VH-VL binders against q55578. Designs and how they scored, part 8

Target 1, 249 residues: q55578
Amino acid sequence: MAERIQKLLSQWGIASRRHAEEMILAGRVSVNGKVANLGDKADPQQDFLSVDGKQIKADNRPRDIYLLVNKPRDVLSTCDDPRGRKTVLDLLPQDLQRGKGLHPVGRLDRNSTGALLLTNDGELTLRLTHPRYHLPKTYDVWLEGNPSDEDLEKWRSGMMLDGKKTLPATLEVISENKDQIHLLVTLTEGRNRQIRRLAEELGLTVLKLHRRTIGPLQLHTRGKVLGSGQFRFLSPAEIRLLKKQVNLR
Below, E stands for the ipSAE of ESMFold2; O stands for the ipSAE of OpenDDE; V2 stands for 0.75 times the mean of E and O plus 0.25 times the DockQ between their complexes.

## First folded at step 1 (VH-VL)

Design p07 (framework fv_pimurutamab; at its last look DockQ between E and O 0.09; V2 from the best seeds 0.00; counts 0 for: pae E 17.7 > 2, placed apart)
Fold by ESMFold2-Fast, scan of step 1:
Structure p07 (fold): chain C 249 residues (1-249), chain A 124 residues (1-124), chain B 107 residues (1-107)
Amino acid sequence: as target 1 above (249 residues)
Amino acid sequence: EVQLVESGGGLVQPGGSLRLSCAASGFTFDSYGVHWVRQAPGKGLEWLGVIYSGGSTDYGNEFTSRFTISRDNAKNSLYLQMNSLRAEDTAVYYCARSKYYGSGSYFTRYFDYWGQGTMVTVSS
Amino acid sequence: EIVLTQSPATLSLSPGERATLSCRASQSVSSYIHWYQQKPGQAPRLLIKEASNRATGIPARFSGSGSGTDFTLTISSLEPEDFAVYYCQQRSNFPLTFGGGTKVEIK
């Protein structure tokens, strides 16, 4: 069946869907010897797909890389920043910054910190970011103010956001005083600025947002701390667990 | 009726390891945060850490490198793995459940139920 | 970390007398103080939650009060079973902390 070219490139581990779109716009992708345009489709069984003159096929995948980054504040979750601001790629050695196809899986806002996966495995990226797979992500959320039990129950059960009710969340109170509350929030969806916007609907301001986990991935494992701005490679066991949770492999 | 029952305590030599268990019954275990609290003989209560309903953990500052809290929801069980034990770890270890807000919520606030405790003695 | 200071360390009284136990926090904990009772050889038992709310099954002679940094547990008339150690606990900030305890003993 014919599918969008950026989807095919992502499924084949050539680039993230967004990066694939950028490659198409740059004229680097061809279908049957003709330069592809954004929006074009190709059938992987019928059509000849190439990148930079090299034919691409599912069984000719580049070496896959999987990194966990503890994103600090004021670092952007992008491959490139046209205004020269620091990005998550800038946290890596030069050898990993270019030529590997590494991209962040999903995003954390500039003001948010914590766990962020970088990979060049496009199929894994698609599955981890697709709403269908409901990968749980857990956040430490510090809020200014004191929500009522009723407000927290509304958040847990789901609230209206952009005309659609949010999926149920798991909420636990870590600590609370008269000025602020520290929540542990687990979400199985990734809607735009969801935690901050839901807090705003309840009259609360997010003081700090930190992503603690992405599925089985943790920043602090085996008595070791992955500190702010640091990265590490995923273990084979972590890669296996992550793929299993999205029915890959 | 809510019950928490600790087990696995005993005599262990300094530098040794021990795993404590806490068996839960009478409530939906996987919906609650559960904690470990210890008490040295004749002394006060010390919070060790918690495992939240979702599986995330938090510890007191002294315990992160030596102690690990885990849970098995299929077995309604909470565990404390203790490594590199010292004489000062000699204490009764309690498991306790965090009370939730209202019906069906998982917010943790206070310890409404405690186990009977299991004694760990670290001595040569 | 928030330090909770309980005073006195020991309170010697006779049955029928009023007991007043203090818990002071190193910084404001709003009303997020809980009180527990512990008898020798037994696990702690929740008495008072959120400064002043009596837990289920706790007799009316137990009451709690206070806010901010100063909290009090009062037993209006001591019964024989009330001679125990009492602990306050805060949940205002991580990590969770307990006071050092007040032992209520027979005079």
Scores: ipSAE 0.360, ipTM 0.685, lowest interface PAE 4.1, mean pLDDT 85
Fold by ESMFold2, look of step 2:
Structure p07 (fold): chain C 249 residues (1-249), chain A 124 residues (1-124), chain B 107 residues (1-107)
Amino acid sequence: as target 1 above (249 residues)
Amino acid sequence: EVQLVESGGGLVQPGGSLRLSCAASGFTFDSYGVHWVRQAPGKGLEWLGVIYSGGSTDYGNEFTSRFTISRDNAKNSLYLQMNSLRAEDTAVYYCARSKYYGSGSYFTRYFDYWGQGTMVTVSS
Amino acid sequence: EIVLTQSPATLSLSPGERATLSCRASQSVSSYIHWYQQKPGQAPRLLIKEASNRATGIPARFSGSGSGTDFTLTISSLEPEDFAVYYCQQRSNFPLTFGGGTKVEIK
């Protein structure tokens, strides 16, 4: 099947999607003997795709990799950053940082921490982030303020954000005192800065935001802690559960 | 009528394991956080942990490695798996319910209903 | 961990007398203190929630007060059924903790 060339180069671990676009613009990519243009599509099964004169063979696609990272504060959820800031790939061993096609599934804001899935499985990424599949994600949210019961029920039921009502959410109080509250929030959607923006709408200030889980994936299980900045491979059972939740394989 | 009934206590040797159960009735079990609290003979109360309606847990210090709280909402049951038991674990073990706070939007952490307790004795 | 210190350990009084029980927290817990009554051989019973709010069915002779670190349970006129052990409990932070108890006994 025909795909945009920059996407193919990313899937085959040649370059990030952004850098692949630069390679295309530089005339380094050809399809069937002709220099490719940005936006062109190719099918490695049907077309002769080459980069710097070397054919991209369908059989040389990198093996699927699935990693869970505990993203620390001030690390970007991106494959690369043109400003040279630290990214989640910098947390990995050098062998995994390049040539494997790894990318984050979804994102966490720079000042948020916690669970982030990295993979080169593009089909899984598409499904896990697709609105049709409501993969639950849980967050620890530390807030300054004292929301009323009515405010929290409004959040649970859905609030208007960018003209569209948010999906219902689960909110459980972990602890509270006069000035602060710690919530466990479960969302089944990932709208832009949703937790921070809804908290602001209720007059609350987000002090810390930490993603505890992504579906079946947990940072901290009984007796095992995945520390800040650390990563691990997913177990085969975890991979199967993720795929089952999005009707894959 | 809200009821919580613990079972599974008894005499166990040091290093052994026990699984305690708490059967709930008279309320919508799925909508409450449920807790384990213990009391050594002649001593005060000690909170062990909670499992929330959604299945997430929080534990007291020192208990995260040896004790596991679980629930089966279909059976209206709360469980405490205790491993590597020690003499200091000898106590009456209670299950307790935390009510929704306010308009039912918060789980409270006061224990409005308690079971009668089940005695665990760890002795050779 | 928030330590709750109850005093006195034992309070010896006669029926009809006023009982004053103290609970001191090692750090501020705002108003997130609960009080329980426990009679021998029985489970604890919720008495006061959120420092000052009586639980359902608790007689008016029981009252609670305080905020921050210092809390008081008052029984205005002791009845025979009030001789028991009383515990305070904070819910401000995990782990949830209880005080050591105050035994109210017949003089």
Scores: ipSAE 0.000, ipTM 0.429, lowest interface PAE 17.7, mean pLDDT 84
Fold by OpenDDE, look of step 2:
Structure p07 (fold): chain C 249 residues (1-249), chain A 124 residues (1-124), chain B 107 residues (1-107)
Amino acid sequence: as target 1 above (249 residues)
Amino acid sequence: EVQLVESGGGLVQPGGSLRLSCAASGFTFDSYGVHWVRQAPGKGLEWLGVIYSGGSTDYGNEFTSRFTISRDNAKNSLYLQMNSLRAEDTAVYYCARSKYYGSGSYFTRYFDYWGQGTMVTVSS
Amino acid sequence: EIVLTQSPATLSLSPGERATLSCRASQSVSSYIHWYQQKPGQAPRLLIKEASNRATGIPARFSGSGSGTDFTLTISSLEPEDFAVYYCQQRSNFPLTFGGGTKVEIK
């Protein structure tokens, strides 16, 4: 089946889609000996793609890779940072950092920690980031002070954010004292900095935010602890579960 | 307003069975753990068990074999199935919400709302 | 299970007096102790959560203190409506357990 060239290049680990587009615009990409134009499609089974005069073979497609990372603080959920800041890819071995097309699925902000999925499966990425297929995500949330019962209920039932009410959330209080409260929050949507913004709306300060789970993925499973900055490959079962949840086979 | 209302209490013979219900309103029921606590006449409070939002349960050691806690989130209802009842099971049975509950490795907290209780009398 | 022992069993006081109730745990429960008030014919009412935090709507005359194994509920000046039975409860370990209660009665 014919696909957009930038998609193919991205899947083959040659370049990000954006960079691939730039390459195409620069005349660096050819299909069957003809310079490709933006918007062109190619069939990897029938057509010959070349970059900078070198033929790219479909057989060199990187295998699908699925990683769970425990993102530490001060690490960015991006493939590349123009400011040279540390990214989640820097947590990986060199052989995984480049040439595999790995990218984060969704994002955690710089100050947040916890579960982040990295993959080179673009289709899965699209599904997982699509509002239609939002997976439940659980967070450890540490707040300064003690919110009122009313405020917690507001959070649970949904609050207005950007003109739209948030979906109901599950909030469990793990511990509290005079200084702080520890919540276990489960969201079924992923709005930008949702937890932090909601806390702010309630006049609360988030001290620490840690994502524990992404759908079926858990940082800590029986007998396996994924420490800060560490990563692991997903099991076949985990991959199947993820795909199933987003209606992929 | 948060409200819990127990029902199903009454007189039962030793060896009999009884199912208590607790109707919840005024809060997101499926997001809370709910408990059963009983109080024999003139005695203290005794925790029977909890059912978490996900449906998992924990029981007092002496109740695991005879008592079963369940819930129907669609009906905002909590249930306590009691089998092989004994005279010493005579008590007021309360349902209570743990304002903040745990699951798995996390522990439950305190009971912020209680029903008014339903009386169960086990007598021949 | 963790056993909570409350003392005294009965406390006879007059309105305006200070009440001090003790709850002792058989093992350390950190600060995971809660206090309840129960009046005759009523369900228990949460008073203090996590050893020292007043529940919503609870008057300032009620206070809790302690950590580890020894906890105290204090009523600084008893009001007529404060005469009731008070229970402590631990959440440190399952099964959850209550103390035997302290009855605060009018002298």
Scores: ipSAE 0.005, ipTM 0.513, lowest interface PAE 10.2, mean pLDDT 89
ESMFold2 (binder alone), look of step 2: mean pLDDT 88; pTM 0.914

Design p08 (framework fv_pimurutamab)
Fold by ESMFold2-Fast, scan of step 1:
Structure p08 (fold): chain C 249 residues (1-249), chain A 121 residues (1-121), chain B 107 residues (1-107)
Amino acid sequence: as target 1 above (249 residues)
Amino acid sequence: EVQLVESGGGLVQPGGSLRLSCAASGFTFSSYEVHWVRQAPGKGLEWLGVISSGGSTDYGNEFTSRFTISRDNAKNSLYLQMNSLRAEDTAVYYCARVDTAMVYEYYFDYWGQGTMVTVSS
Amino acid sequence: EIVLTQSPATLSLSPGERATLSCRASQSVSNYIHWYQQKPGQAPRLLIKDASNRATGIPARFSGSGSGTDFTLTISSLEPEDFAVYYCQQYYDWPLTFGGGTKVEIK
């Protein structure tokens, strides 16, 4: 059956519907060798679509999708919320919310912010969430109080949590005043609410928690800041570095 | 309009170090992924490594310990730091760009003219 | 790593003849193969994208075909400027790899 070209491009994961419309307007999309116009339709069973002269091939449809989101506060790291609360999928255009199988890789608490990977690549998700692969994640942590050097060293070397010692962490003091401290914390494991629970064990309260990086993924790339509530597609280099980190090729 | 210009090549002794530069102009450098590719005299092309727009790097297995790729987006420049150079590193070194705006597009659309590195005593 | 084998290493032909160049991958690369042309003293130039799509400005006499492991570059009627070295390249998996090249030379 014939469908709008921007719908097909979106369904196949080539571009968002809005971006697909921009590509059509720019003369970058053709059907059967003829440049397409907005409003044109194509039948994927009978017609050849191409973008910038490249034929869209059946074995590339639908494509795996990899997105980095800068999660704001009060947004849930879930695909669906029974109570209708705002989720990370609600931050995406409608064409990416439905039919793509996108899901968050791991979780950030409702009141935590920062880097969150969304993908429909189930094998990558499984491996990125598995403790065996030790993918480093870096956090900006603001704590109420003044931990001693001894307290910070306990955290660095590992502390008991749920009957098992946590893996070593890297902690760097970014700034400190009489009432609070800002730490940069790098972890290679993702245990439930680990940073908040370890801080609590030391008698400290987490005021703010922001995930800055996930392995090679950073919020501020391409000469631009990925602002709160925004998303971007991962580059091929970022995807391959993530796969290399977990022994996928 | 779009240009990539390599520089910094020359004659270097075995065991020495050298830093190559690639100056970009005519496009938004920070939005592009950039690669280094080398070619020994009379031989084929060999992929060396890549740096993403955000600074993430990857290398061919042979290059991981001796070569480092970096970029300075404020200066529209790409760099290749080469250490512990061997005679087999004698080659023309090219920089080339990839537009990552489309996930399906992954080809070198523009190359520099190359800079020759000769490793010899 | 994925190895690309190009054959023949050298192809000696006269202007006006058809050239057929082969590239074989050690494993399936779907259609993730590009072809580049390189003339002496020059950087490579993108010729064919994704096995079969001509790059901007490339004459109609150049065509590519193939999928999986076996790929072909065809020049229907050689012009003097077509005598060059041709490389195939895969981007299906890391590291990126090139074939050893086929030199098309005047007989």
Scores: ipSAE 0.006, ipTM 0.438, lowest interface PAE 12.9, mean pLDDT 83

Design p09 (framework fv_pimurutamab; at its last look DockQ between E and O 0.50; V2 from the best seeds 0.00; counts 0 for: pae E 5.7 > 2)
Fold by OpenDDE, look of step 2:
Structure p09 (fold): chain C 249 residues (1-249), chain A 122 residues (1-122), chain B 107 residues (1-107)
Amino acid sequence: as target 1 above (249 residues)
Amino acid sequence: EVQLVESGGGLVQPGGSLRLSCAASGFSFSSYGVHWVRQAPGKGLEWLGVIWAGGSTDYGNEFTSRFTISRDNAKNSLYLQMNSLRAEDTAVYYCARGFSGYRYVGHAFDIWGQGTMVTVSS
Amino acid sequence: EIVLTQSPATLSLSPGERATLSCRASQDVSSYIHWYQQKPGQAPRLLIKDASNRATGIPARFSGSGSGTDFTLTISSLEPEDFAVYYCQQRSNYPYTFGGGTKVEIK
């Protein structure tokens, strides 16, 4: 079946879809010896794709890889950083860092830690990042100060952010003292820096933010503790569960 | 009436597996963290773990490898999957609701089931 | 893990007497101690939350006090139905742990 060339290139780990488009526009991609245009499709079983004059074969498609990473602080949720800062890919062995097409699914900001999914499955990535398929995500949130019950309820019920009310959230108080509170916050949406922004709106400061779950994925599960900076492969069961949640099964 | 009802207990051989269930009624189950606590015959209480309202779990260190807590909010049900059972796992197993309020949630056990007995013996 | 030591193991008293139960933590647990009552053949019942807060429906004769490492459950005047085993529980750190219990029995 014919597919968009940028999709094929992405699936084959050659480039992200966006970068692939740029490559196409630059005239670097050819189909059956002809320079491809943006929007062109190719059948990987029938057509020969070339990048920079080198033939790309479907047989060289990297296997689907799914990784759960415990992102540490000061590591970026990106494939490449122009400033040369450490990225989540740097946490992986060299053989996984390049050539596999691994990229983060979603983002955690630099100061946040915890569960981050890496995969080369573009379709899954698209689904998981689509507003329609927001997976619940649970965070450990340490806040400075003591929010009132009213404020906590406001957060739970939804608060205005960028002109739109946030979805209801689950807030569970784990511990509290005079100086700080520890919450488990579960979100079903992923607005930019949502937890931090909501905290700020309430006059609170986030001291630490740690994502512990992404849908069915949990950092600490059945005898396996994924430490900071560590990663593991997802189990087949986990992959199935993820795909099911986004209707890919 | 707020109620928790455990089931699934019984006799199992060492090395075997058992899945306990806890059925919740009379309250918004999905809003609560729920715990498993066991009590060996004539002994004290032992906390096994919790599944929070958001679905995340925490376990006692000694149980993490063998026990799995899960929930089905649609069925108002809590589960405890126990693998590689040992004689010392013989106990009454309770599910307990974490106390919930506007501020304090899930860390005091205000509602308990009646318990279900698990006997591990050859 | 945090070890909670309850004392005495057994407390023999008569109805109408004052009962004082101790729970000592191996480390500072702030006020994150709960007390439970358990009668034979029954599930535990929550008595006190966070060291000193009486749970809903619990009679006024039950009170809790303490902070840090030393906690006390007091029954000002024992009723016949109060003869049971009492457990303290900490939620300061994982894993949550219970004390060994104090049995309050009739003298």
Scores: ipSAE 0.171, ipTM 0.670, lowest interface PAE 3.0, mean pLDDT 90
Fold by ESMFold2-Fast, scan of step 1:
Structure p09 (fold): chain C 249 residues (1-249), chain A 122 residues (1-122), chain B 107 residues (1-107)
Amino acid sequence: as target 1 above (249 residues)
Amino acid sequence: EVQLVESGGGLVQPGGSLRLSCAASGFSFSSYGVHWVRQAPGKGLEWLGVIWAGGSTDYGNEFTSRFTISRDNAKNSLYLQMNSLRAEDTAVYYCARGFSGYRYVGHAFDIWGQGTMVTVSS
Amino acid sequence: EIVLTQSPATLSLSPGERATLSCRASQDVSSYIHWYQQKPGQAPRLLIKDASNRATGIPARFSGSGSGTDFTLTISSLEPEDFAVYYCQQRSNYPYTFGGGTKVEIK
């Protein structure tokens, strides 16, 4: 049965459907030796698909899968919700939702957005979430009003949370106006709702919280924008950098 | 002495690529956000982008999608990779230091390099 | 993006005279305007940060004022080395933007 090429590439775990469309537009995908165009179809039983000159088959998918998701609001960072609410897995094509063992690495709250890694590589997950490796994560934080320099310095240096002082954070001011301030916050620890709770301790309201990076992983790379609700496969270079960061492979 | 020194400019054909470098000395480079600013001959200043102390990048507009900013804290160096260069990219390119990121310090460019000229012409 | 309009484009004055340069923002930038001086063939030099705070080493004849949308850079008595182009810049909103510049030239 003939299917859209972007659907096949997505179902086979080669790329997200959106990314597959971009690969087709870039002339990187061919069917039976001919460069494919958007709208083209292929029959996985009859046709030969190639990406960057390499033949791809349904049974030749990577065993381990590494995805970066730009999590929107009101989507849960879990692989299964007992109440049936929308989860990050629901953002993926059906073939990636079941039978692959995909799970999020760490979490973002329902009302937070941004970078979230999904993988079925359990060893990598254990190491990336272990405090030992101090994997940095960077957040865009919009706060209501104009906090004092003293308040920002307290946050940067560390504050008491659940009986233990938080690790020093990197805080940079991107912009501010009469109504709000936009901070870039980099943390090397992942305590429960840390940014929101520290803001609350200072009497500040978080208007928006967005995670832009996880270690070397970025939502926006030059020439590629990962929009809200979208996902992409990690490049071999990104996988290598993540594994190196946690002394794996 | 606090200093920034650019290098890597020169003449390049339209469609070509160049990588500019900026060497920092006299301050804790890793603690600062550092910026690229360009100026076409006889024209004003245009902010290209920044790489923050934490490593994240932000860029000025969609026309700088061809440019990538990176840093190497071990080498106290800042880089600008420029691809698919066009005649309108002809300019002096400056690197500049922003302040520490605290509110009252301000994001003013207090230290500038001398600039390096990039000419895109056949 | 926030547009900064500097006026006049050129200001022709003699040494010893007062120079008054204007920078107008398309929307409220509170006090988050910086001023730079650029001499021919040289990199810009920070003069004033956040509307009115003189940068280190900048002579007292330079002063800045304003808030909201209207900002002014004043040079109380022009010295020969002050003939240059002056730029304003905002940090109130991303992306950061510069004004078109005011050239202060000898009459």
Scores: ipSAE 0.650, ipTM 0.822, lowest interface PAE 1.5, mean pLDDT 86
Fold by ESMFold2, look of step 2:
Structure p09 (fold): chain C 249 residues (1-249), chain A 122 residues (1-122), chain B 107 residues (1-107)
Amino acid sequence: as target 1 above (249 residues)
Amino acid sequence: EVQLVESGGGLVQPGGSLRLSCAASGFSFSSYGVHWVRQAPGKGLEWLGVIWAGGSTDYGNEFTSRFTISRDNAKNSLYLQMNSLRAEDTAVYYCARGFSGYRYVGHAFDIWGQGTMVTVSS
Amino acid sequence: EIVLTQSPATLSLSPGERATLSCRASQDVSSYIHWYQQKPGQAPRLLIKDASNRATGIPARFSGSGSGTDFTLTISSLEPEDFAVYYCQQRSNYPYTFGGGTKVEIK
């Protein structure tokens, strides 16, 4: 089936869609011997699509891959870091690190830990990260400080962040003692460093931030624990639930 | 009015499995963390675990491997799946509601079910 | 995990007498102690939340006090319906734990 060329290059693990567009504009991509233009479509089963003179063969398409990673602290949520720091891809076996088109879905801050989805399914990625799909994410938040009930209600109801009120959140007190509180926070949006920034607005210090779940995906299930730095493949049921959440079949 | 009703108890052989249900009514079930607590005959209360409003679970230390808590918000129902049952699992099993929104009552159990008896014996 | 030690295990008293029940935590739990009453064959009933706050519908003869590690439930004048087992519970840290109970029985 004919697809936009930048999508094909991404599906074949050659480049991100944006980088693929740059390659097209640079004249590096050809369809049936003719230099391609941005927006052109091709079908690898029926067309001769090439990049830098090398054919994109239909049978070289990487399989769809869906991984859940328990990201440790000080690992970046990027495909590549210009400074050479450790990324989530470095946690994977060598054969998954390159050539498969894997990228993180959303981000976790360097100093945050927990659930992070990696996939080469670009359409799923775009939908899961789009604000219109309010995919719930649940976090363990350890805070230093003694927030009032009024502070917690402000957080639940929404607070101003970058000129826009945050969406309502679910917030459960798991435990507290003389100088610390452990919250379970569920958000349906993923604004930049939202939990950390809202905690700071309330005069609280984030000691640890851990994402437990992304929609149906859990790090710790019946008798199975995905340890820090480990990964697993998603089950077919998990993939179906994620796709259903964002209107894919 | 606010109510919790357990069901599914009975006699089970050692090594067997049993699934308990807890039906909720009179409140917005999906907005609350709900808990399981058990009591062996002649013994005290033992907290088993919770399923939070967002669907995440936490368990008492010894219950993580054999017991699974789940919920179905469309049915206003809480479940406890118990596997590999032992004689010491013989107890009355209660479901209980804690408030999700208030520090003072967030983990206080203000509504309890009547309990359902599970007996594990040969 | 936090261990709650209730004493005495059994308290034998007559109606009209004052009952004093103790709950001691193995570490500082601030005021995060709840008290429950359980009659034979019944589910527990919440009496006191956060050390001293009576739950809705609980008679004024029940009162709670304490902070840190030492907590007390007091029944100022026992009524016939007060002969039951009383449990304390902490919510300061996971996992949540109950005390072993104090049985208040008729003398």
Scores: ipSAE 0.157, ipTM 0.644, lowest interface PAE 5.7, mean pLDDT 86
ESMFold2 (binder alone), look of step 2: mean pLDDT 90; pTM 0.922

